# VH-VL binders against Uncharacterized protein y4jR, part 14

Target 1, 151 residues: Uncharacterized protein y4jR, of Sinorhizobium fredii (p55518)
Amino acid sequence: MKTLIVEDNPKKRASLVEYYSSEFPSDDLEVTSALISGLRVARDTKPEFIILDMTLPNYSPDENKGSRIELMPFAGREFVMRVNRMSIKTKVIIVSMFETFGVAPRLITLNSLDAELRDRYPNVFVEAVHYSQAQADWKTAIKNARLSLDR
Below, E stands for the ipSAE of ESMFold2; O stands for the ipSAE of OpenDDE; V2 stands for 0.75 times the mean of E and O plus 0.25 times the DockQ between their complexes.

## First folded at step 11 (VH-VL; framework fv_daratumumab)

Design j5 (from h4 with heavy chain K65R; at its last look DockQ between E and O 0.38; V2 from the best seeds 0.00; counts 0 for: pae O 4.8 > 2)
Fold by OpenDDE, look of step 11:
Structure j5 (fold): chain C 151 residues (1-151), chain A 122 residues (1-122), chain B 107 residues (1-107)
Amino acid sequence: as target 1 above (151 residues)
Amino acid sequence: EVQLLESGGGLVQPGGSLRLSCAVSGFTFSSYYMSWVRQAPGKGLEWVSAISYKGGYKYYADSVRGRFTISRDNSKNTLYLQMNSLRAEDTAVYFCAKSPFRYGSDLYFDYWGQGTLVTVSS
Amino acid sequence: EIVLTQSPATLSLSPGERATLSCRASQSVSSRLNWYQQKPGQAPRLLIYDASNRATGIPARFSGSGSGTDFTLTISSLEPEDFAVYYCQQRGDWPPTFGQGTKVEIK
């Protein structure tokens, strides 16, 4: 199975790759670090499973596409939306270090984003889970999501 | 230490086929992108193909797309390049090259083999 | 694809002299520019990655600079073993491409 990881944080990215590779050693991985590059890879390679960060830069810090590089707090939501438009057979799980997004007084919780994406994009979106180095809940979530694709 | 050793080069007629191999050691093969880069006699370097960790993602230069197939056997620590419908302009030393980062997809190359010569001539 | 143009084609210098090699990209590659050294009959060797970072084991006399479209490789004081062909390579856009090379030869 082709799997894409879109994660800009090097430590978190390494943790995700290490876990996934160990749990599913036969799966084929690709890794990107930004919204646009992730979408490009998704379009071109049509991965069946995507592990996605919510907050991503639009472009990699080392990438210059003639656009301003900015960190987008809701990049994951946009990613899911755009992937859904591509009509590829894929499932997306969001793994985020943050539980809240935006600026006060308009803070949005990860749970609210989860509910929104489940409602809007049920064919693509699986769930959003919190990432913590101290907890393993995100591992269980990823594993369950991946295994569900074999059914 | 990292070692890359190409083999399988030789003389072939236009339209013929050849399969190159690259045996690797000194690193966790399945954790790195691998590439083929070629160099025509007396010319510069040209990226040819790349393959992801498990082989699920394959990339090709326009000049070889549809004719060349990159693959890997991680159980044997070996990279392959199947070359079909060979042309005179495919004549080159073919290098296998390692990407620098574990679980990184950056296509620059920190280690190279010594290369194997492919000559396409009638 | 992005075209990398290196200059000069040939650089004739003596040991101890300073070498300055140029690599110009047809469009911006940000800092995703690498330099390789190749001696006759040998494989290329990575010198500089991401414009200005020396690869492991590369002597301090080698340095890289630049961003966007203009890059420079500098050898502060040439050693006899530094006479070779030098290639720049970009990974700023697909596909990765190389310059045509600069030959540094002994005067």
Scores: ipSAE 0.020, ipTM 0.681, lowest interface PAE 4.8, mean pLDDT 92
Fold by ESMFold2, look of step 11:
Structure j5 (fold): chain C 151 residues (1-151), chain A 122 residues (1-122), chain B 107 residues (1-107)
Amino acid sequence: as target 1 above (151 residues)
Amino acid sequence: EVQLLESGGGLVQPGGSLRLSCAVSGFTFSSYYMSWVRQAPGKGLEWVSAISYKGGYKYYADSVRGRFTISRDNSKNTLYLQMNSLRAEDTAVYFCAKSPFRYGSDLYFDYWGQGTLVTVSS
Amino acid sequence: EIVLTQSPATLSLSPGERATLSCRASQSVSSRLNWYQQKPGQAPRLLIYDASNRATGIPARFSGSGSGTDFTLTISSLEPEDFAVYYCQQRGDWPPTFGQGTKVEIK
């Protein structure tokens, strides 16, 4: 199975790759770090499963040399919408280090985004879960979503 | 010692087809992205296509999309390029190239083969 | 696509001299620029990756520098085996692209 990880944070990305590769070693895994590159890979290669961050830069940052890359707090929502428009057979799970997004007083919770995306994009979007090193909930969510694709 | 050996080049008419092969040794073939890069006579280098370590992610330059198909057989340590609907502008030496990454399609090429010449001419 | 422009097109020098090769990108590639050496009838060889890192087995006389749009390959003291064509290549944006090459030839 073809699985795409879209994640800009190096430590979280390494953690996702380590978990996924150990659990599903036969899958063909690709990794991108930005909204635009993730969408391009999704369009061109049609992965069957996508593990996605909510907050992403438009373009891949130079992690060793600072360039001015703006992080888009709702890039994951845009990603899901655009992948839905591609009409490809894929399932997307969002794994986020943040439980709130935006700026006060208009903060949006991860649970609210989960509900919105389930309602708007039920054929593509599976779930949004919180990432933490102390909990295994995101691992369980990824595993269950991936196993549900074994038909 | 890393070895990449291309074969399958030759003279072909416009509209014809060729299949290139690249036999590899000296590294775990199934762990890395592989690419084809070409060089027209007297010209510079042009990336043509890339394939993920298990073969599921395939990428093409716009100039060859729809005409060329990259593939790999990890059990035979061999990379392939099926070239259809060949044009004069496809005339080049075709190099097999390895990337040092399992993941990530932002490529550079740490090992290269010696190339095989494809000539498309009437 | 990111266009890489190399200068000069040809650099005529003697053994022992210092060579300085330039590569300019049409937009920033941060530090994601690589250098290759190619001798006639041979495969390219990776020299420098990500602006300044020497590939395995590359002699210390080869060094790279730069970031953003302007990059330099320096050969501190040319040896007879260094007369070749040098290409820069970027991995900062898809797809990977190469410069047109700088030929370093014996004077």
Scores: ipSAE 0.534, ipTM 0.848, lowest interface PAE 2.5, mean pLDDT 91
ESMFold2 (binder alone), look of step 11: mean pLDDT 92; pTM 0.946

## First folded at step 12 (VH-VL; framework fv_daratumumab)

Design k1 (from j1 with heavy chain S105T; at its last look DockQ between E and O 0.51; V2 from the best seeds 0.65)
Fold by OpenDDE, look of step 12:
Structure k1 (fold): chain C 151 residues (1-151), chain A 123 residues (1-123), chain B 107 residues (1-107)
Amino acid sequence: as target 1 above (151 residues)
Amino acid sequence: EVQLLESGGGLVQPGGSLRLSCAVSGFTFSSYYMSWVRQAPGKGLEWVSAISYKGGYKYYADSVKGRFTISRDNSKNTLYLQMNSLRAEDTAVYFCAKSPFRYGTDSLYFDYWGQGTLVTVSS
Amino acid sequence: EIVLTQSPATLSLSPGERATLSCRASQSVSSRLNWYQQKPGQAPRLLIYDASNRATGIPARFSGSGSGTDFTLTISSLEPEDFAVYYCQQRGDWPPTFGQGTKVEIK
């Protein structure tokens, strides 16, 4: 299985890589840290499984294509939409440290985003789960999602 | 000691094919990105292709996309470059190059190089 | 793609002199800039990675500096074995690219 992790937080990224490589050592793992670089890799290599952060910079701090670097609170949603348009056989799980997004009075919950993406992109999107260093729910979610691909 | 040894270069006609090999030793081959970098006679360096540690992720320069295929056999500690539809502008010394990291395309710099193998495309 | 421009094209110096080589990027590459040395008939050798870090086994007379778009490789006192071609390379954007090279030759 070819798996892509898109995560800009170094600590969270390290935790995801450590868990996944340990649980699925036979899988081929790649890692990116921004929306555009993640989409480029997805397009060019067509990974079957993608672990995605909801909030991402458009470009890596180390990347400069003449565009302004912006932190995008809903980068994950845009990522899923664009990947769906690529028509590649892939499944995406979103793992986010945040439970709410946006500014009052238009706050959006992770659960509402999960429901939206399940409805709009059922062929690509699996689920959105909360990430916490103290809880292991995200590990279970990733594992179940990955195992479902073997069916 | 890290060693990279390229082979397979030679003279080929335009439109022809050639397969390069790179035998490695002195490090855990299956843990690192590998790349091909070429140098035309009297010219500078050009990145050609890269491959992830397990070989599932492959990347190419626009100049060789659709014509070249990178691969690796970790059980044999060998990197390959299949070159099809060769052109005169593909004439170069082809270097096998090691990257220092396992993950990430942003880690493409080269801490060890082979001596290279010459590919000449001429009618 | 990011274009790296090296200057001067040729640098003629004597042993013991200080060499200063420039590499300018068309766009910012942060600190993701590397330097290589290549002698005639040999493979390139990594000198500096990430703008200012000396690779393993590289003498202290080699140093790198800079960030963003302007970078410098300095050889404090040239040794006979330092006369070669030097290339800069960026990994701050896709694809990775090289400068055209600076030739350091003996005066």
Scores: ipSAE 0.814, ipTM 0.924, lowest interface PAE 0.6, mean pLDDT 94
Fold by ESMFold2, look of step 12:
Structure k1 (fold): chain C 151 residues (1-151), chain A 123 residues (1-123), chain B 107 residues (1-107)
Amino acid sequence: as target 1 above (151 residues)
Amino acid sequence: EVQLLESGGGLVQPGGSLRLSCAVSGFTFSSYYMSWVRQAPGKGLEWVSAISYKGGYKYYADSVKGRFTISRDNSKNTLYLQMNSLRAEDTAVYFCAKSPFRYGTDSLYFDYWGQGTLVTVSS
Amino acid sequence: EIVLTQSPATLSLSPGERATLSCRASQSVSSRLNWYQQKPGQAPRLLIYDASNRATGIPARFSGSGSGTDFTLTISSLEPEDFAVYYCQQRGDWPPTFGQGTKVEIK
């Protein structure tokens, strides 16, 4: 299976890659670090499973410079919308370090984003889950979503 | 010692096909992104295609999309380029090139190169 | 896609002289600019990656500098084996692109 990880945080990215590679060593894994590069790969290669961060930069950060980049808090929502328009056979799970987004008075929870995306994009979007180094709930969610795609 | 050795070049008429091979040794082939880069006679370098470490993610320059197919056989340590519907503009030396990383779609550069194989498309 | 413009097209120098080669990008590539050397009938050889890092086995007389859009390759004292064509290449955005080359030739 072709699986794409889109994640800009180096520690979280390494954790996701390590987990996924150990659980599904036969899968063909690709990794990108930005909204635009992730969308390009999705369009051009049509991965069957996508593990996605909600908050991403538009463009890949320079690993040789500091962590000073503009982050788009709802990049994951934009990603899902645009992939849905591509009409490709893929399933997307969002794994987020944050449970709330935006700025008051327009604060949005991860649970409300999960509900929105399930309703609007049911053919593409699976679920959104919270990431924590201390907890394994995101591992279980990734595993269950991936196993549901076995044919 | 890292070695990349291209083969399969030759003379072909417009509309014809060729398959290039690149035999690899001296590193763990299945760990790295691979590319084809070409150089028309007397001209500069042009990236043509790239392929992920397991071969499922394939990328192409706009000038070759729909005509060229990159592939790899990790059990044989070999990279391939199938070239169909060849045009005079495809005349070039084709180099096999390695990147020093598994995930190169954010960015690519090429730390080892083969010596190239010449493809001539002429009637 | 990002266009790289190298200057000069040809640089005629003698052994022992300092060579300075320029590469300008059409938009910022941050530090993600690489340099290759190519001799006639041979493959390119990676010299410098990410603006200033020498690749494996590259002599100290080769150095790179710059960031953003303006980059320089410097050869502090030319050796006979350094007369070749030099290409810059960006990895700042997709797809990877090369400059048109600077030929360093013996005067």
Scores: ipSAE 0.588, ipTM 0.861, lowest interface PAE 2.0, mean pLDDT 91
ESMFold2 (binder alone), look of step 12: mean pLDDT 92; pTM 0.946

Design k2 (from j1 with light chain P96L; at its last look DockQ between E and O 0.08; V2 from the best seeds 0.00; counts 0 for: pae O 7.5 > 2, placed apart)
Fold by OpenDDE, look of step 12:
Structure k2 (fold): chain C 151 residues (1-151), chain A 123 residues (1-123), chain B 107 residues (1-107)
Amino acid sequence: as target 1 above (151 residues)
Amino acid sequence: EVQLLESGGGLVQPGGSLRLSCAVSGFTFSSYYMSWVRQAPGKGLEWVSAISYKGGYKYYADSVKGRFTISRDNSKNTLYLQMNSLRAEDTAVYFCAKSPFRYGSDSLYFDYWGQGTLVTVSS
Amino acid sequence: EIVLTQSPATLSLSPGERATLSCRASQSVSSRLNWYQQKPGQAPRLLIYDASNRATGIPARFSGSGSGTDFTLTISSLEPEDFAVYYCQQRGDWPLTFGQGTKVEIK
């Protein structure tokens, strides 16, 4: 199975890669660190499984092509929307270190985003889970999501 | 310099067919989404169709679905619009338009436009 | 589809005056709204993308604001070359849609 990880945080990216490659060594794993690069890879390779961060820069430093680099708090949501439009057979799980997004009084929770994406994009979106170094819930979520694709 | 040049417009009878072309230069054609946008005489702009950089994904307005086909030949730097079963309401200037960003379906607006080609559907 | 409604239909002003154009979406498009200028016999030109970003080469007198469903294009001081038709366009969802346009004409 072809899998894509989109993660800009080096430590978290390493943890995701280590876990996934260990759990599913036969899978073809690709990794990128920005919204646009992730979308390009999704388009070109049509991965069947995508592990996605919610907050991403729009471009990576080496591929901004003169565009302004900015951190996008809702990049994951944007990603899911765009991938859904591609009409590729894929499933996306969002793994985020943050539980809330935005600025008060307009804070948005990860749970609310999860609910929204499940409703809007049920064919592509699996779930959003919280990432913590101290917890293994995100591992379980990724594993279950991946295994569901074999059924 | 980015250049978009539409051609293929003309007079056609209702029910007829016409194929538009858009020749492009000044950028890597295969790296950008392309679109057709039309404008009826004295009216506003209407998005018609879009195609991904490699042609794998195509999008259409409801008004043209089943009748129009967008395509591209990246080796020729040319965008096409095959128009079948033409109607009077299809009469318009047809613009080809370029998306601003390389690769990705995020560039759903238009930074460069051709001068357009006129399609007139009349009996 | 997302319907964009522009107002007013026509705006009659003199050079040097401030122009305020409105675009309202039938549903939220977040910040995925763009503005174009079109002069007679010419192709449209991109002015503002994603609600508030000026396109390359666009004068500072043009500015965009808004999010969700309500957007505004402002021309702080009209120049003679600014008299044209202005269109908003959303990329929040397929199909892409335009507003019906606002004509800015000389009084």
Scores: ipSAE 0.016, ipTM 0.622, lowest interface PAE 7.5, mean pLDDT 92
Fold by ESMFold2, look of step 12:
Structure k2 (fold): chain C 151 residues (1-151), chain A 123 residues (1-123), chain B 107 residues (1-107)
Amino acid sequence: as target 1 above (151 residues)
Amino acid sequence: EVQLLESGGGLVQPGGSLRLSCAVSGFTFSSYYMSWVRQAPGKGLEWVSAISYKGGYKYYADSVKGRFTISRDNSKNTLYLQMNSLRAEDTAVYFCAKSPFRYGSDSLYFDYWGQGTLVTVSS
Amino acid sequence: EIVLTQSPATLSLSPGERATLSCRASQSVSSRLNWYQQKPGQAPRLLIYDASNRATGIPARFSGSGSGTDFTLTISSLEPEDFAVYYCQQRGDWPLTFGQGTKVEIK
């Protein structure tokens, strides 16, 4: 199976890659770090499973110190919408370090984004889960989603 | 010692086909991205194609898309380039190149190169 | 597609002189720019990756700098083996692209 991880945070990216590659060593894993590069890989290679961050830069971040990175808090929502338009057979799970988005008092929760995306894009979107270094909930969600794709 | 050895070049008529091979040794072939890069006589370098470590992700320059197919056989430590519908502008030395990364399709650079094989497309 | 423009096309210098080579990208590639050296009849050789990191075995006289759209390769004191063609290459976006090259030749 071809699986794509789209994640800009280096530590979270390494954690996702380590977990996924140890659990599914026979899968062909690809990793990108931005909205645009992730969408191009999805279009051109049609991965069957996508693990996606909600907040991403448009373009791959500069790893040099002092670089300013402009993050889009709802990049994951944009990603799901655009992948849905591609009409490819894929399933997307969102794994986010944040449970709320936006500026107080007009905050949007991860749960409400999960509900919105399930309603709007049921053929592509699986769920959104919270990432924590201390918890295994996101590992279980990834594993269950991936195993559900086996025939 | 890392070694990349290309073969399969030669003279082909326009519209013809050719298959290049790159035999690899000195590193765990199945762990890394591989690419083809070409250089027309007297000209600069042009990236042609890249392939992921297990072969599931393939990328092509616009100039070869639909005509060239990259592939790999990890059990034989060999990278391939199938070239169809060849044109005069495909005439070049073709290099096999290794990336130092397993993942990250948007992070390719080439730490080891083969010596190249010449492809000439001429009537 | 990101276009890389190298200048000058040819740099004529003597051994011991400082060489300064420029590479300009048509849009920001952050620090995702690499430099290669190629001698006649040989494969390219990686010199600098990600703007400023020297590849293994590359002498200290080679250094890279820059970010965004403007990048420089500097050879602090040319040795006889440094007269070659130098290419920049970006990895910030698909397709991967090279500059057209700068030839460093003996004056």
Scores: ipSAE 0.296, ipTM 0.763, lowest interface PAE 4.2, mean pLDDT 89
ESMFold2 (binder alone), look of step 12: mean pLDDT 93; pTM 0.947

Design k3 (from j1 with heavy chain F101W; at its last look DockQ between E and O 0.51; V2 from the best seeds 0.00; counts 0 for: pae E 2.6 > 2)
Fold by ESMFold2, look of step 12:
Order: structure tokens, then C-alpha cells, then sequence
Structure k3 (fold): chain C 151 residues (1-151), chain A 123 residues (1-123), chain B 107 residues (1-107)
């Protein structure tokens, strides 16, 4: 199975890759670190499963040099909307280090984004879950979403 | 010692087909992205195609999309390029090239190269 | 796609001289710019990756610098084996692209 990980944080990305490759060693992984590169790969290669961050830069950051980059707090929502319009057979799970997004007074919770995306894009969006090294709920969510594609 | 050895080049008519091979040794082939890069006579370098370590992600330059197909056989440590509907502008030396990392679409730079195989498309 | 423009096209120098080669990108590639050397009849060889990191086995006289759109390859004191064509290559955005090359030739 072709699986795409879109994640800009180097430590979280390494953790996702390590977990996924250990659990599903037969799958072929592609990894991108930005909204635009993730959308290009989705369009051009049609991965069947996508693990996505909510907050992403438009363009891949320089991981070898420290630099300020603009993070888009709702990049994951934009990603899901655009993949839905591609009409490809894929499933998207969002795994986020953050539980709130945006700026006051328009703060939005991860749970409300989960509900919104489930309602608006039920054919492609599975769920949004919180990432924490202290909790394994995101591992279980990824595993369950991936296994659902085998049937 | 890392070695990449291309084969399958030659003279072909426009509209014809060729299949290039690249036999590799000295590294774990199934762990790395592989690419084809070409150089027209007297010209610079052009990336042509790349393939993921297990072969599921395939990428092509716009100039070859729909005509070329990259593939790999990890059990034989061999990379392939099937070239169909060949044109005069496809005339080039074709290099097999290795990327240094297992994961990440932004890993396409080329730490080892083969010596190339010449493809000439002429009537 | 990102266009890389190298200058000068040809650099005529003697052994022992310092060579400075430039590569300009049409948009920022941050530090994701690589340099290759190609001698006549040979494959390219990786010299510098990600702007400033010397590849394994590359002599210390080769160094790279720059970020964003402007990058430089410096050869501090040319050796006879350094007369070749040099290409920059970016991995900052898809697809990977190369500059047109700078020929370093003996004067």
C-alpha cells in the first residue's frame, strides 16, 4: 500500500515513520514536510492512506538550518478539502501536536475540526487525533484506520 | 564498493522503444530512492524519473510523462527505464543515480552515479 | 519549476588560483542546493550537499556557502584535477533541477 506522511516537525515525523514502518513493513512510504509538496504527491501518485499534520508550512522548511517559517494553522483542513476535490480513493487521518488553532477570538479546537471534517468530507476523512509521546491513542488510531483499508 | 552499471542503450528510430537496466552492488538497493538522469550531447543534466525504495511511488519529468516507465526489481538489485515513443530530443547519455536516504521526497540528490548508457534516436 | 542560473559560463584560471562559482535560483530553496563536478567523458561526482556540507572523500579546498537564492562554490587553490564542469542542483521544490554548468578551464 502506498502511504503518504505529511509532517514538518522533524522529531514527530521520525516518530510517525518509525511507528508506521515497524507496524506495516510491506507498505511503501513517501514523506513530505509541507502543504504544497503533500498535495503534489497526492495528485501525482494517488496514495491510498495519508497521515497528515494540521499545522504545516506551504513550502518545506530547511531542516539543516534554523529558520523562521510561516506555519498555516489550518493547512490540514485545506489539504483534506483539496484531496476531496481530486476524486481519488484515499483516506486521511490528521495527527496533531496541538489541540487549538487560530488566533483569538476565532480559536478552534481539534475536536471541533474533527467533527467538521467528518461531516463535510466523509468519503476521504477518517478522524483527527492528538499526538503525544505520553499517550498511544494516535498509534491506535493510525493502525485502525490503516487496517480498515484491507477490507 | 558502490557500483551502478547501466545497459540497454543503442540506436533506435523515432517512435521506437528501448529498455534500460541498471545493475547495482555495494549497498542495500531496497533501502534507497533511485533516479534516471540524462545528458544530451554537449548539454547539461536533466532529471528524468525517480522511484521509491519499494517501487510504489514513481515520478517523471513532464517531458517524459506517459512515454517512460520506471521500475525496479529489488530481488535482482536492478533498476529499469522502459522508454516508448522515443523522440530525437530523447537522445542522451542516461545515468542511473542513487539518493542517500530511505524516506522523504526531498532526498533527491545523487551521491552515486553510473557511467551512463548512450541512447541515440535517429532515423 | 525552479530555474538555476550559473555564472560565469567559463572561468579560465591557473593552478593555485582561487575559483568562485555562483548559482542563483529563481526562488528560494533555503539550503537545499548541491554541487557536482563532471570531467569530460565521466559521470558527475557529488561535491557539496545542502549548500555547505562536503561529501565524503571531497578535499577540503572545496567549500560551499549561501542560502535562499544565492549560492557559491569556492575552490581555494585549484589543483590540476579540478579543471572540469561544475553543476548546481536544487532539491528545494519539485522537480529536481540543475544549472547549466560553469566550465573551469586552464588558462
Amino acid sequence: as target 1 above (151 residues)
Amino acid sequence: EVQLLESGGGLVQPGGSLRLSCAVSGFTFSSYYMSWVRQAPGKGLEWVSAISYKGGYKYYADSVKGRFTISRDNSKNTLYLQMNSLRAEDTAVYFCAKSPWRYGSDSLYFDYWGQGTLVTVSS
Amino acid sequence: EIVLTQSPATLSLSPGERATLSCRASQSVSSRLNWYQQKPGQAPRLLIYDASNRATGIPARFSGSGSGTDFTLTISSLEPEDFAVYYCQQRGDWPPTFGQGTKVEIK
Scores: ipSAE 0.440, ipTM 0.820, lowest interface PAE 2.6, mean pLDDT 89
Fold by OpenDDE, look of step 12:
Structure k3 (fold): chain C 151 residues (1-151), chain A 123 residues (1-123), chain B 107 residues (1-107)
Amino acid sequence: as target 1 above (151 residues)
Amino acid sequence: EVQLLESGGGLVQPGGSLRLSCAVSGFTFSSYYMSWVRQAPGKGLEWVSAISYKGGYKYYADSVKGRFTISRDNSKNTLYLQMNSLRAEDTAVYFCAKSPWRYGSDSLYFDYWGQGTLVTVSS
Amino acid sequence: EIVLTQSPATLSLSPGERATLSCRASQSVSSRLNWYQQKPGQAPRLLIYDASNRATGIPARFSGSGSGTDFTLTISSLEPEDFAVYYCQQRGDWPPTFGQGTKVEIK
């Protein structure tokens, strides 16, 4: 199975890669660090499983393309939307270090985003889970999501 | 010692097909991205295609998309390039090139190269 | 795609002289710039990776510098075996691209 990880945080990325490659050594793993590069890989290679961060830069520092680099708090939501439009057979799980997004008084929770994406994109989106270095719940979520694809 | 050896080059007519091979030794083939890079006679270098360590991810230059197919057989330590619908501008020496990393297409540079095989497309 | 422009096109020097080669990128590639050497009838050989790191087995007379859009390859004292064509290559953006090359020839 082809799996894509889209993660800009080096430490979190390393943890995700280490866990996934250990748990599923037969899978083919690709890694990107920005929204546009992730979407490019998704379009061109059609991975079956995607592990996605919610907050991502639009471009990596090295992938400028003459555009302004900005951090997008809801990059994951946009990613799921665009991937859904590609009509590729894939499943996406979002793994985020943050519980809330946006600015007061219009704060959005990770749970609310999860509910929204489940409703809008049921064919592509699996779930959104919280990432913590101290807790292993995200590992269980990734594992269960991945195993469900073998059914 | 790392070794890359290309084969399969030759003379072909426009619209024809050719399959290149690259036999490797001296490293764990299944752990690295591999690429094809070509060089037209008297010209510079052009990246053509890349493939992930397990072969699931394949990338192509716009100039060859839809015509070329990269593949690999890790059990045989061999990289392939199937070239269809060949054009005169595809005439070049084709090099097999190794990348230093396992993950990430964005880490594509080439630490080892083969001697290349010549492909000539002419009527 | 990012365009790499090398200068000069040809550099004529004598053994023992210092060689300075330039590579300019149309957009920033950070430090993701590599240098290769190619002798006639041979495959390219990696010299420098990520702007300033010498590849394994490369002599100390070869050095790389620069970041962003401007990069330099320096050969402190040319040896007879150094007369060749040199290419820069970027991996900072997709797809990877090469410069057109600089030929270092004997005066």
Scores: ipSAE 0.767, ipTM 0.913, lowest interface PAE 0.7, mean pLDDT 94
ESMFold2 (binder alone), look of step 12: mean pLDDT 92; pTM 0.944

